VH-VL binders against Nuclear transport factor 2 (nutf2). Designs and how they scored, part 15

Target 1, 127 residues: Nuclear transport factor 2 (nutf2), of Dictyostelium discoideum (Social amoeba) (q86hw7)
Amino acid sequence: MQSVDPQVVGVGKQFVEHYYGIFDSNRAGLTQIYQQQTTLTWEGKFLSGADAIVKHIVELPFQQTNRKINSIDCQQTYQPGIMITVTGTLIIDGEAKNQLKFVQVFNLASNNGSFLLINDFFRLVLD
Short names: E, the ipSAE of ESMFold2; O, the ipSAE of OpenDDE; V2, 0.75 times the mean of E and O plus 0.25 times the DockQ between their complexes.

## First folded at step 12 (VH-VL; framework fv_dalutrafusp)

Design d21 (from c02 with heavy chain D101N D102P; at its last look DockQ between E and O 0.07; V2 from the best seeds 0.00; counts 0 for: pae E 10.5 > 2, placed apart)
Fold by OpenDDE, look of step 12:
Parts: sequence; C-alpha cells; structure tokens
Structure d21 (fold): chain C 127 residues (1-127), chain A 120 residues (1-120), chain B 107 residues (1-107)
Amino acid sequence: as target 1 above (127 residues)
Amino acid sequence: EVQLVQSGAEVKKPGESLKISCKASGYRFTNYWINWVRQMPGKGLEWMGRIYPGDSDTNYAGKFKDQVTISADKSISTAYLQWSSLKASDTAMYYCARHYNPSYGYFDYWGQGTLVTVSS
Amino acid sequence: DIQMTQSPSSLSASVGDRVTITCRASQDIRNYLNWYQQKPGKAPKLLIYDASYLETGVPSRFSGSGSGTDFTFTISSLQPEDIATYYCQQYKNLPYTFGQGTKVEIK
C-alpha cells in the first residue's frame, strides 16, 4: 500500500495546528500566516492578500471559536508544496447550538526550506 | 504597475450610441471588480455600477440600470460603458476604478477619465 | 440606498490650519467608509479606507475616524497642495454612494 511521505504529513499537520491555534486565540494574528499573494475563498467569497483576508476573518460575527478536527489529509503537490484538507466542527461562542461542520483546504508552496500559504478554501457543511 | 487607461473624449449628439473603454494592466484583470463613476460638470461623484471580469457579473445603481450597459472583454483586459441613446444629461466625466480587493469596495486605482459631451 | 451627508460643502482655511470634514451615513455602515481627494482636472485619489486606515504613500497629516454613522476626516496641518475636493464613500451596501463633497481652499 502506498503512503504519503511522513515528512509531508508532519509539516501539514503542524501547519494546521498552528493556523487554528492562532485563529481560535487571536484572529488578527493570522497576519503572520497569510501573505500578500495568498488567496482565500471563504464561504464562496473570494479574497486576495493578507490584509483583506485578515480583515474579513477578524470581522466575522463571532467572538470565540473552538475546533474539533475530524480529519487531516495531506499530499505532496506536483510543484513543491503540500495540499491539506481538513474537516471538523466549529463551536462558536461556547454555545452547543452553534456547532458548525466545516471543510477547509490549504495549499502550501515550498519556499527556501519553509512553506507559504498560497490558497485557502473554507466552507461550512450544511446538513 | 497597475494602470487603468480610458478612451479619449467624446463629442456626441442626442440619440447617438456610445461605447467608452477602460483598459487595465499590471494585474490579473479577471480577479478585481471594475467600477464606473460619473461626475457631471461641477458636481460630485456617482457610482454607476461595476463588473467582475472573471464571470461578467454586473451590478448597477438603480438610476443607471437599463440606462447604460457595463461589459468587459477579458481577452484584452478592457471594461466598457455604453449607451444605446445618449441624452444631453449624459454630459459628464466618466471614470473607471478598480476595487482594492475583490471583496472590498474602495478604489485604489482610477482611470484618467473620459469626458463625454452630448449637445445638439 | 444609503445616503451620505457630508459637511461642510466648502471651507477656506489658512496654511497650517487644522481642517475637519464630517460624513454621516443614513444607517450603520460599520467602518466601510473611505475618503478620496480630487484635485481640479484629476481623477479621485484614495486617502483613507475603512474609516481610519491611511493609504500607502499618503502623508500622515491626513487621518480618519469614526464608525457606525458618524465619520470624520482631518487634515492636521493644511498645505497648499491640499487644495481639492474631498469625498466620503460607503461600501456597506450596494449601490455604493458618495458624499456630496467638500471643497477645500486656502485663504
């Protein structure tokens, strides 16, 4: 059975943990992850550039988020990079009634021994 | 660098048709809204409408809906504003302007303007 | 449509003076408010976006504040090159709408 390079998986998972750690504790801090060349499609809304992306995320109409991650899948891209898919549940503002399923996709590009977030997709999954 | 270059001044008569252009360069034309703004002589700015060249989605201000047509040719990175039948009251400066970002409606780059004069 | 009421329509001040322009929205537009400068015979230029953020390359003497319905644009020390008409613009809802403009002149 074929498998993804463990190093790729490791980097991908570390990125996810780091990203959501910032998101759930200090959304404004996402400026350290999003680049000027990064694009995000959030619930169908296309955003480009760190400033616009972080502004949008900061302005989302909730105060607290907790994530329960259900799955993380990683693959090496054709170009040096990592594609990550995440599924999970958001608990918003500490209310049990505000649990939302989501899917998120990250495309990381290799850059001088590190990785840069290039593409981001976020979508709620409705029952 | 980002540039918006508009077509030259127009002198027309009432009833004539007109199509003016705004050619964009220095960025991905299909990823940013292009807006049209009217400024009548000695008056303020009026947002007319916008187009997203990527899929040609358009929005118009109510007073301009069905009065003008906004379009785009993404193959040449050009947006258009056109009238089927001009009126004297259409005399104005017309600017195209790019959204700073696909999702935010502030305009960081502007064309130089196209003066349209309609008189008998 | 959201109405933007700008005040004053015109003002004349001396070089070095503090200049204040106000803009009021007919409904809550949060901070979705921008300020433009238009010099005679030129296209408008973005100065302030999202109520209080200075566009790149714009002198620090320009500033903006406010949220909700009431906004203020300020030139801390008026310079001769600041002669222009200034406009506020909301982008909370379509259609986007501008204030009537404020013509700023030097005494």
Scores: ipSAE 0.007, ipTM 0.648, lowest interface PAE 9.8, mean pLDDT 92
Fold by ESMFold2, look of step 12:
Structure d21 (fold): chain C 127 residues (1-127), chain A 120 residues (1-120), chain B 107 residues (1-107)
Amino acid sequence: as target 1 above (127 residues)
Amino acid sequence: EVQLVQSGAEVKKPGESLKISCKASGYRFTNYWINWVRQMPGKGLEWMGRIYPGDSDTNYAGKFKDQVTISADKSISTAYLQWSSLKASDTAMYYCARHYNPSYGYFDYWGQGTLVTVSS
Amino acid sequence: DIQMTQSPSSLSASVGDRVTITCRASQDIRNYLNWYQQKPGKAPKLLIYDASYLETGVPSRFSGSGSGTDFTFTISSLQPEDIATYYCQQYKNLPYTFGQGTKVEIK
């Protein structure tokens, strides 16, 4: 029957937990994840390269963040790599009125037995 | 799709009360701050205050605190700006404007404005 | 309160000219700075958000730059339809504050 390789799902989920662990604790530490070749689209703002991306994230008008992850979907790509879609709720500065639904998409490329973040898309889902 | 439609122009005398409205459509009214901005004749823009209709949290610029009341009725997706006693110096154009979202303070949609004229 | 000072207060330029408007904040506002255009008789319109990002549908001749206290808004090639007053606005702290405006005219 048709299913996603459990190892692909495991890698994707581990990446997501690692990424948000850094984002929510110390966003400057995201320099260990974003590369020279990585691109980010953040709410329609296109950024290229680790320096520009991390600077943007550090300068967001958030003092602290926390989140609840609702779903993580992973698929193997023929690049090769892993495409990951995340949905959840972002809590900004501990305030109940600052609870925002979000979607984020990561594209990881295989690199010498590990994975590199190549593409990143972030959107708030607002009603 | 997103629209902010303000009530019509008003001609008033000093001492009269006034409540002007800003009706929102095309989005979830309770999830976005509504701001009020004053523009006196020939002058620039002044932020007066804002309301979060979801919980009625309200902030005022100091010069407008206790001079106006900002309120909202979420059942009809409408924000209000209200004076209990108008002064001639309240003559101005008044705009309502929406935040892009709760976390970013830039105003992506504006009402058409309500001209308030206060004269004797 | 954070005071926003624009320069110049007004200017006249020819079609095709490069126009530059500056905005200075009284304290560090990082990139929490927006630019609005207000054409005569109309409500303001958001052009630039977070110092340098174009709002959807805004022509590429408009740009913004800067961080901290000093910000620049540029029209690379002035067009007749760009006659307006331009305002900067900070959202780093409440109360939100606007610059006094820069009136741009065609000479």
Scores: ipSAE 0.006, ipTM 0.640, lowest interface PAE 10.5, mean pLDDT 89
ESMFold2 (binder alone), look of step 12: mean pLDDT 94; pTM 0.960

Design d22 (from c02 with heavy chain D102S S103N; at its last look DockQ between E and O 0.71; V2 from the best seeds 0.00; counts 0 for: pae E 12.7 > 2)
Fold by OpenDDE, look of step 12:
Structure d22 (fold): chain C 127 residues (1-127), chain A 120 residues (1-120), chain B 107 residues (1-107)
Amino acid sequence: as target 1 above (127 residues)
Amino acid sequence: EVQLVQSGAEVKKPGESLKISCKASGYRFTNYWINWVRQMPGKGLEWMGRIYPGDSDTNYAGKFKDQVTISADKSISTAYLQWSSLKASDTAMYYCARHYDSNYGYFDYWGQGTLVTVSS
Amino acid sequence: DIQMTQSPSSLSASVGDRVTITCRASQDIRNYLNWYQQKPGKAPKLLIYDASYLETGVPSRFSGSGSGTDFTFTISSLQPEDIATYYCQQYKNLPYTFGQGTKVEIK
């Protein structure tokens, strides 16, 4: 069985934890992650640029969110970068009855020894 | 800095109740699972169960189901392990440990352990 | 439940020696296998996750390999501070289960 570069996996997982940590604690803080060149497709809605993306996320109609992550898969991209797929359950307002399955995809590009989020896809998974 | 700090050592008698704690800091408590692991004197590690503080979802190993109760108070970022009636065989070190992914159970941070001694 | 069997239960080696510990699962667990180090009187410490990934801050002399049912943990050059009991742990299925441990001592 082949394995992905441990460094790629480590960076990818750290990014996911960091991202959701900010999302679930202070959505406005996502300006730390989204760049002006970043694009996000949120539930089919295309958004471009940190300002538009963060504004949209901040205006989402819920207050408290937590994420029960089920999987994180990472791969190295052709150009130096990391592709990440995440599946999990979004918990709204800490209520067990308010749970939604989701998938999210991140494309990170290597930049001067760090990584920048370039593409982001979020979609709820309906049963 | 991520930390799990557990309550102090306990000396109890059989039949007594007990509730030990694991206080988390340095991360979002409600986004990670807290696990309890037992280690009897001179023995190996045994996974007892886990709780997701975000919704209080809990899972138990079969041998510990209905023997202990795992709970959490997210308002103070604390997880608990409790017995209604201790037995001498409950004498052990108990660790709490976190993991992130529901399907990725690698425990990257551990509490320092709580020694529970039960004797008549 | 998935049973994890470690070999050997204990070993004694010299400083600088290559140390190898094996862990066998009772069924296919893919790469859902972790390795921990526990020093006397201390909590376990994660060294390897997902069979072969080195945890951040862990010395490179530690490594893991394997998939399916057979796994190997290696210390390329045993150091005095490596005296401890090492455990494998599967997370393929609940309940999570540990190997019985391998006690590593220095001659």
Scores: ipSAE 0.586, ipTM 0.898, lowest interface PAE 0.8, mean pLDDT 95
Fold by ESMFold2, look of step 12:
Structure d22 (fold): chain C 127 residues (1-127), chain A 120 residues (1-120), chain B 107 residues (1-107)
Amino acid sequence: as target 1 above (127 residues)
Amino acid sequence: EVQLVQSGAEVKKPGESLKISCKASGYRFTNYWINWVRQMPGKGLEWMGRIYPGDSDTNYAGKFKDQVTISADKSISTAYLQWSSLKASDTAMYYCARHYDSNYGYFDYWGQGTLVTVSS
Amino acid sequence: DIQMTQSPSSLSASVGDRVTITCRASQDIRNYLNWYQQKPGKAPKLLIYDASYLETGVPSRFSGSGSGTDFTFTISSLQPEDIATYYCQQYKNLPYTFGQGTKVEIK
């Protein structure tokens, strides 16, 4: 069976674990991940640059998140880099019965043997 | 670094209760399933069940249903496996293991194991 | 429950030999199969997930293949540190189930 390179999958899963570990524990720490060139579309709102993005995320109307990851899909890009699609369920402020389905897409660009977050898309999946 | 550190070996008699622990560090405890796996002396691996510490959702293999209790304490990042009344047949090595994806069950980190010996 | 039948139960091979272990599921599990290594006195270690993907840090001499009900695990050139028992594990359905293990020894 032809499949995605396991190293690509490994890098993508490690990034997701790192990103959500910071988001769910201390969102202000996401300044470590977002770059000057990064753009985020959050529920249709476009944000550019680390300061604007992190300010938006910190000011979201909840204190703590927890999440159940349902899927992580990774592919190489031709830029080159890694595109990552995550689906899952958010648990807001410890209320397991109030779960919100989400999708998030990360685009990582290769840079001198490491990866930088370039594009980020977040959506709640609602009817 | 992700670590799962289990409580030490136990020597017990039939009928006694026991609660063994699996303390997690290096990751967000509430975001990952913790599984319990039994290994009888000289035998293979048996999945016992799992817990999602974020909401305490649990699943048990039928063989272990009502024989053990799986629980977690989020405040100290610790999962537990508990017997109310041990049997000699409970003599085994018990492992906890972390589960990464909630839809895909592969165990990427394991505790060192807790040997439980139950002798009459 | 899905039964996993692993073959052989044990084998003995020389350093440098190609080692092949098979695992058969009692029903179709697509590619939802993992392989673990357990060295004596140690916890199991994930080597291969989803039938064919190597876990981070696993040497390239390990490989896996198959889908559906028939799966193969291969060590292309056996090394002294590969003395262990190897287990397949399905995760298509709960309860998760393991094969009965294959003990690999060096002659």
Scores: ipSAE 0.006, ipTM 0.579, lowest interface PAE 12.7, mean pLDDT 88
ESMFold2 (binder alone), look of step 12: mean pLDDT 95; pTM 0.963

Design d23 (from c02 with heavy chain D102A, light chain E55Q; at its last look DockQ between E and O 0.54; V2 from the best seeds 0.00; counts 0 for: pae E 3.7 > 2)
Fold by ESMFold2, look of step 12:
Structure d23 (fold): chain C 127 residues (1-127), chain A 120 residues (1-120), chain B 107 residues (1-107)
Amino acid sequence: as target 1 above (127 residues)
Amino acid sequence: EVQLVQSGAEVKKPGESLKISCKASGYRFTNYWINWVRQMPGKGLEWMGRIYPGDSDTNYAGKFKDQVTISADKSISTAYLQWSSLKASDTAMYYCARHYDASYGYFDYWGQGTLVTVSS
Amino acid sequence: DIQMTQSPSSLSASVGDRVTITCRASQDIRNYLNWYQQKPGKAPKLLIYDASYLQTGVPSRFSGSGSGTDFTFTISSLQPEDIATYYCQQYKNLPYTFGQGTKVEIK
């Protein structure tokens, strides 16, 4: 039988909960996750480095967010690391009518027994 | 420190109403599902249902649908389980527990439980 | 609804023994299975999630394995503080369901 290593899935799920826990609570705290070498593409806009990325995120035009996760897919990469794809629904400012479907991709690189976020892609999913 | 603190034990008669509470602290209440789990005396655990306080989305196990109401008040970070008319068979320990999302359907924090006794 | 069947319903073992509990699902649940410990008079405590992943702060003598329909929970060396009832729980589908529990006692 073919399957993804459960430990890879476990690490990926822990990262996703941690990331969105910070994003949805205090976006400025994402400086804990983004590195100088991290790049983010947000709706086609390319951003490089923790300062630029976090500035962009904290300036987004909403005060609070929640999300419901539809899927999480994880695979080991050869660098080594973990590639994570997330699909879900973003709920803006506590309003059920204000929901946005999204996809986000994280690429984590192994670094001295831990993982660092290297690449990040965020897209709204249009119908 | 994540905590779920439940209301105190209740002694009731059949036909009476009851609303028990689960107050959350130490995390963003609207980011996690609150689940209710029943444990009848000497028996195992039964999932009753859940609520997502972020949008009030609610799900019930079939046997508890229309028997209880699950609700939440975001302003005081509190979830509720309520009966309009208790039966003797409702005698049990009731726990609240949280999970992050449907893809994370493991209950990492539990309340201490509320003992409900319903007797003639 | 997905039925979860634990075996055995109870067991007695000596301190230091290896203890094994099995959990069988009525249909494929992939790895969406958790294990909880409940001591008398206390709320359940999450030990293992997603079949094999150890919750933070849980001693390494606890482990889990399996996928699909057959799952195993193991205590590698039973300690006196491990006296409890252990439950498996699936979250593949709503309603979430638990096994009936396995009571572990010291001989």
Scores: ipSAE 0.360, ipTM 0.816, lowest interface PAE 3.7, mean pLDDT 91
Fold by OpenDDE, look of step 12:
Structure d23 (fold): chain C 127 residues (1-127), chain A 120 residues (1-120), chain B 107 residues (1-107)
Amino acid sequence: as target 1 above (127 residues)
Amino acid sequence: EVQLVQSGAEVKKPGESLKISCKASGYRFTNYWINWVRQMPGKGLEWMGRIYPGDSDTNYAGKFKDQVTISADKSISTAYLQWSSLKASDTAMYYCARHYDASYGYFDYWGQGTLVTVSS
Amino acid sequence: DIQMTQSPSSLSASVGDRVTITCRASQDIRNYLNWYQQKPGKAPKLLIYDASYLQTGVPSRFSGSGSGTDFTFTISSLQPEDIATYYCQQYKNLPYTFGQGTKVEIK
């Protein structure tokens, strides 16, 4: 079986852990990840730019969140960049009864030896 | 820096209860699974079970189910492994270890281990 | 439960030698296989994750390959500090299970 570049996987995994770490601890802190050129489709709602995106996330109608991640897949893109797919369970208020399955997709673009988030997709899985 | 620091060595007698701890730091405790791994003297590694501190979801290996209890106190970023009644055969080194998700079920950080000695 | 059969149980080799350890799963575990190094009196250390990815900070002389049921761990050039017991571990299904371990010694 062929493998993805370990560096790609490493960067992708670190990004996911970092992103959700901030999301679950301080949503306003996501300004360090989302850029002016970043776009997010959140449950079908299209948002553009760090300010609009972070505002939307901060105003989401739940407080404490944690994520049980089921899968993280990474691939190199053409730029070069990294595509990341994440599946998992969102836990609200630490209650087992408040769990929602989700899928999230990140597109990272290479930028001067680092990576920038360019595209973000988030959907709840209802079935 | 991610660290898992376990409680000190224990010397107990059969029939006694015991609760050992694993305190995590340097990361968001509630977003990672904590696993317990047993290593009997001179033997290999045995996965005992795990807990997700975010909702206290727990899983046990069959041979350890109802033999031990795994719990966590997220307010102090600490996971626990406990026995209600120790047996001599529980003598072993016990490690806690972190993993992130089901697709990355590798233990990237380990506690230093807690030696439990049970003898009459 | 998924059984992990590790081979050999022990080996002795010279400094600079190529060392190979194998691990076989009782069923298809895809690439959900990790390798650990444990030195006496110490906790295990992750070396390889997902069959072939080198953990950060681990020397490049360590490598892993395989998928499905058959996996291989390799030390390209054995060093004195590599004396340890090595374990494979699957996480395809619960319960997670380890191989029996391979004790590596220097001649």
Scores: ipSAE 0.433, ipTM 0.865, lowest interface PAE 1.2, mean pLDDT 94
ESMFold2 (binder alone), look of step 12: mean pLDDT 95; pTM 0.963

Design d24 (from c02 with heavy chain Y100L; at its last look DockQ between E and O 0.05; V2 from the best seeds 0.00; counts 0 for: pae E 17.4 > 2, placed apart)
Fold by ESMFold2, look of step 12:
Structure d24 (fold): chain C 127 residues (1-127), chain A 120 residues (1-120), chain B 107 residues (1-107)
Amino acid sequence: as target 1 above (127 residues)
Amino acid sequence: EVQLVQSGAEVKKPGESLKISCKASGYRFTNYWINWVRQMPGKGLEWMGRIYPGDSDTNYAGKFKDQVTISADKSISTAYLQWSSLKASDTAMYYCARHLDDSYGYFDYWGQGTLVTVSS
Amino acid sequence: DIQMTQSPSSLSASVGDRVTITCRASQDIRNYLNWYQQKPGKAPKLLIYDASYLETGVPSRFSGSGSGTDFTFTISSLQPEDIATYYCQQYKNLPYTFGQGTKVEIK
């Protein structure tokens, strides 16, 4: 039988909980996660570097978010790291009737016993 | 799959009204701005204005403000450019084009154009 | 309004030649500049966005560079199908504005 290493899955899920915990409470706090080497593609717009990425996220036209996570998939990557795919439903400004499906992909790179966010892809899923 | 299809060529006299259309398909119409661009015979491109069909927010270039009306009908994914009284100087090709938002202000899809001829 | 000035207004070149078109903005527009190709009788087509990025499906002989007020569009090896008028367009501020166009002909 084939399965992903439980420690890989644990790290990936912990990262997702941490990331969305900050995003959904105060997204300016994402300065703790984004690095100078990180790239983000947000709805097709490519952004590089922590300053540009956090500025983009902070300036999004909403005050707060909450989300329902539908799935989290984690795999080890080469040299090593963790690729994480998240699907879910985003609720903006507490309006449960305005639910938006999304997908987000995170690529974490191993660095001296820890993990750093290197790539981030965010996309709303349109019906 | 994205497509903008404009209404056919028009031949009009000065003083007549006109409404030309731009029908969108293959994407979520309410999430993209629709722009109108004029090209007078033998001349370059001029941005006329735009509408965000999601909330009907509209912007005009100064020379076209109060000269034309830009509108949209979300129920049929169609944007419009309208004159209440045409002038001979309105003779031109008119294009519609979309863009996502102010951070993505490039027109990735264009309609085929509508030729409007206004002559006495 | 931000004025966009293209140079030259027209040019003739042979197949295989390198073609360079410049576009100057009347004020700093960072990289908020696009290039469009309009073939005779056709709608404009996006080639380059944000000064230097090639739109999907556009041949690699097309390129763009620059930032601030001075921008360059290059065709590395002119082909017969490149007969067109080329426009720069800024989107830093409303109203969006185009350059006056550069007509490229094959001699």
Scores: ipSAE 0.000, ipTM 0.536, lowest interface PAE 17.4, mean pLDDT 88
Fold by OpenDDE, look of step 12:
Structure d24 (fold): chain C 127 residues (1-127), chain A 120 residues (1-120), chain B 107 residues (1-107)
Amino acid sequence: as target 1 above (127 residues)
Amino acid sequence: EVQLVQSGAEVKKPGESLKISCKASGYRFTNYWINWVRQMPGKGLEWMGRIYPGDSDTNYAGKFKDQVTISADKSISTAYLQWSSLKASDTAMYYCARHLDDSYGYFDYWGQGTLVTVSS
Amino acid sequence: DIQMTQSPSSLSASVGDRVTITCRASQDIRNYLNWYQQKPGKAPKLLIYDASYLETGVPSRFSGSGSGTDFTFTISSLQPEDIATYYCQQYKNLPYTFGQGTKVEIK
């Protein structure tokens, strides 16, 4: 279980915390993460560019979100970068009955000592 | 800066009720689990249970099930641990600690602890 | 429940010595094992998570290794400020469980 670079895991963890922290507190703030070169497939809908992506997320029909993360896996990509898979439960509007299982995948590219989100996949998982 | 600040020391008698608190700051309170850990005098750490403030989902260790109640108030970013009727054996230090998720169940931030003394 | 057994329960070593603590899980917990340091009168502090990853700000003299059921915590060169009780903790399954602790003292 020592195959993954600790730094890779650390960066992945920090990214996930940061991303969901913003998402669940201020979706409009996701402009800090999404770049013009970022692409997102949200529930099968393909979006390209920070403006379109953030607009879509902001316009999602719920007021509050919380996440109970079940798993986070990180791997270093062939190109300097990090791929992250996240599974968990999305709680909508603070109601325990409004829980949705989800999977999300992030592809981060190394860039001048930092990381940029390049690809994002979000899909609800139906029981 | 992430902080967990717990309520002050308590001196109680057997049979009395008690509710101690853990106030969180510096992070999204509803996105992290809050855990309670007991440490009896001169003894080791015991995980008691946890709560996810986002939906108030709770889990208890078997020995603490129905012995204590863990709750949270999202509006003030505070988690609670309470007893309906204290016993002398409840004398211990109680810590709250956060962790992110089931895949990263390490307690990266801890409260300073609340000493509870129960004696006749 | 998963039982965590630490060894030894206590040890005394000299400044500069290499200190090794072991933790055994009653079943396979992969790398879901953390190490904490607790100094007298203080709350525990996370040192190592997921068996071998150093928490931010933790001195490099601390390390962890292992996977499955057998884990090792090491202080490469014991310092006076390392006087504390150290605990392992598994989070593979609920309930989370701690080892009984290892008290480290300096001769």
Scores: ipSAE 0.030, ipTM 0.717, lowest interface PAE 3.0, mean pLDDT 93
ESMFold2 (binder alone), look of step 12: mean pLDDT 95; pTM 0.966

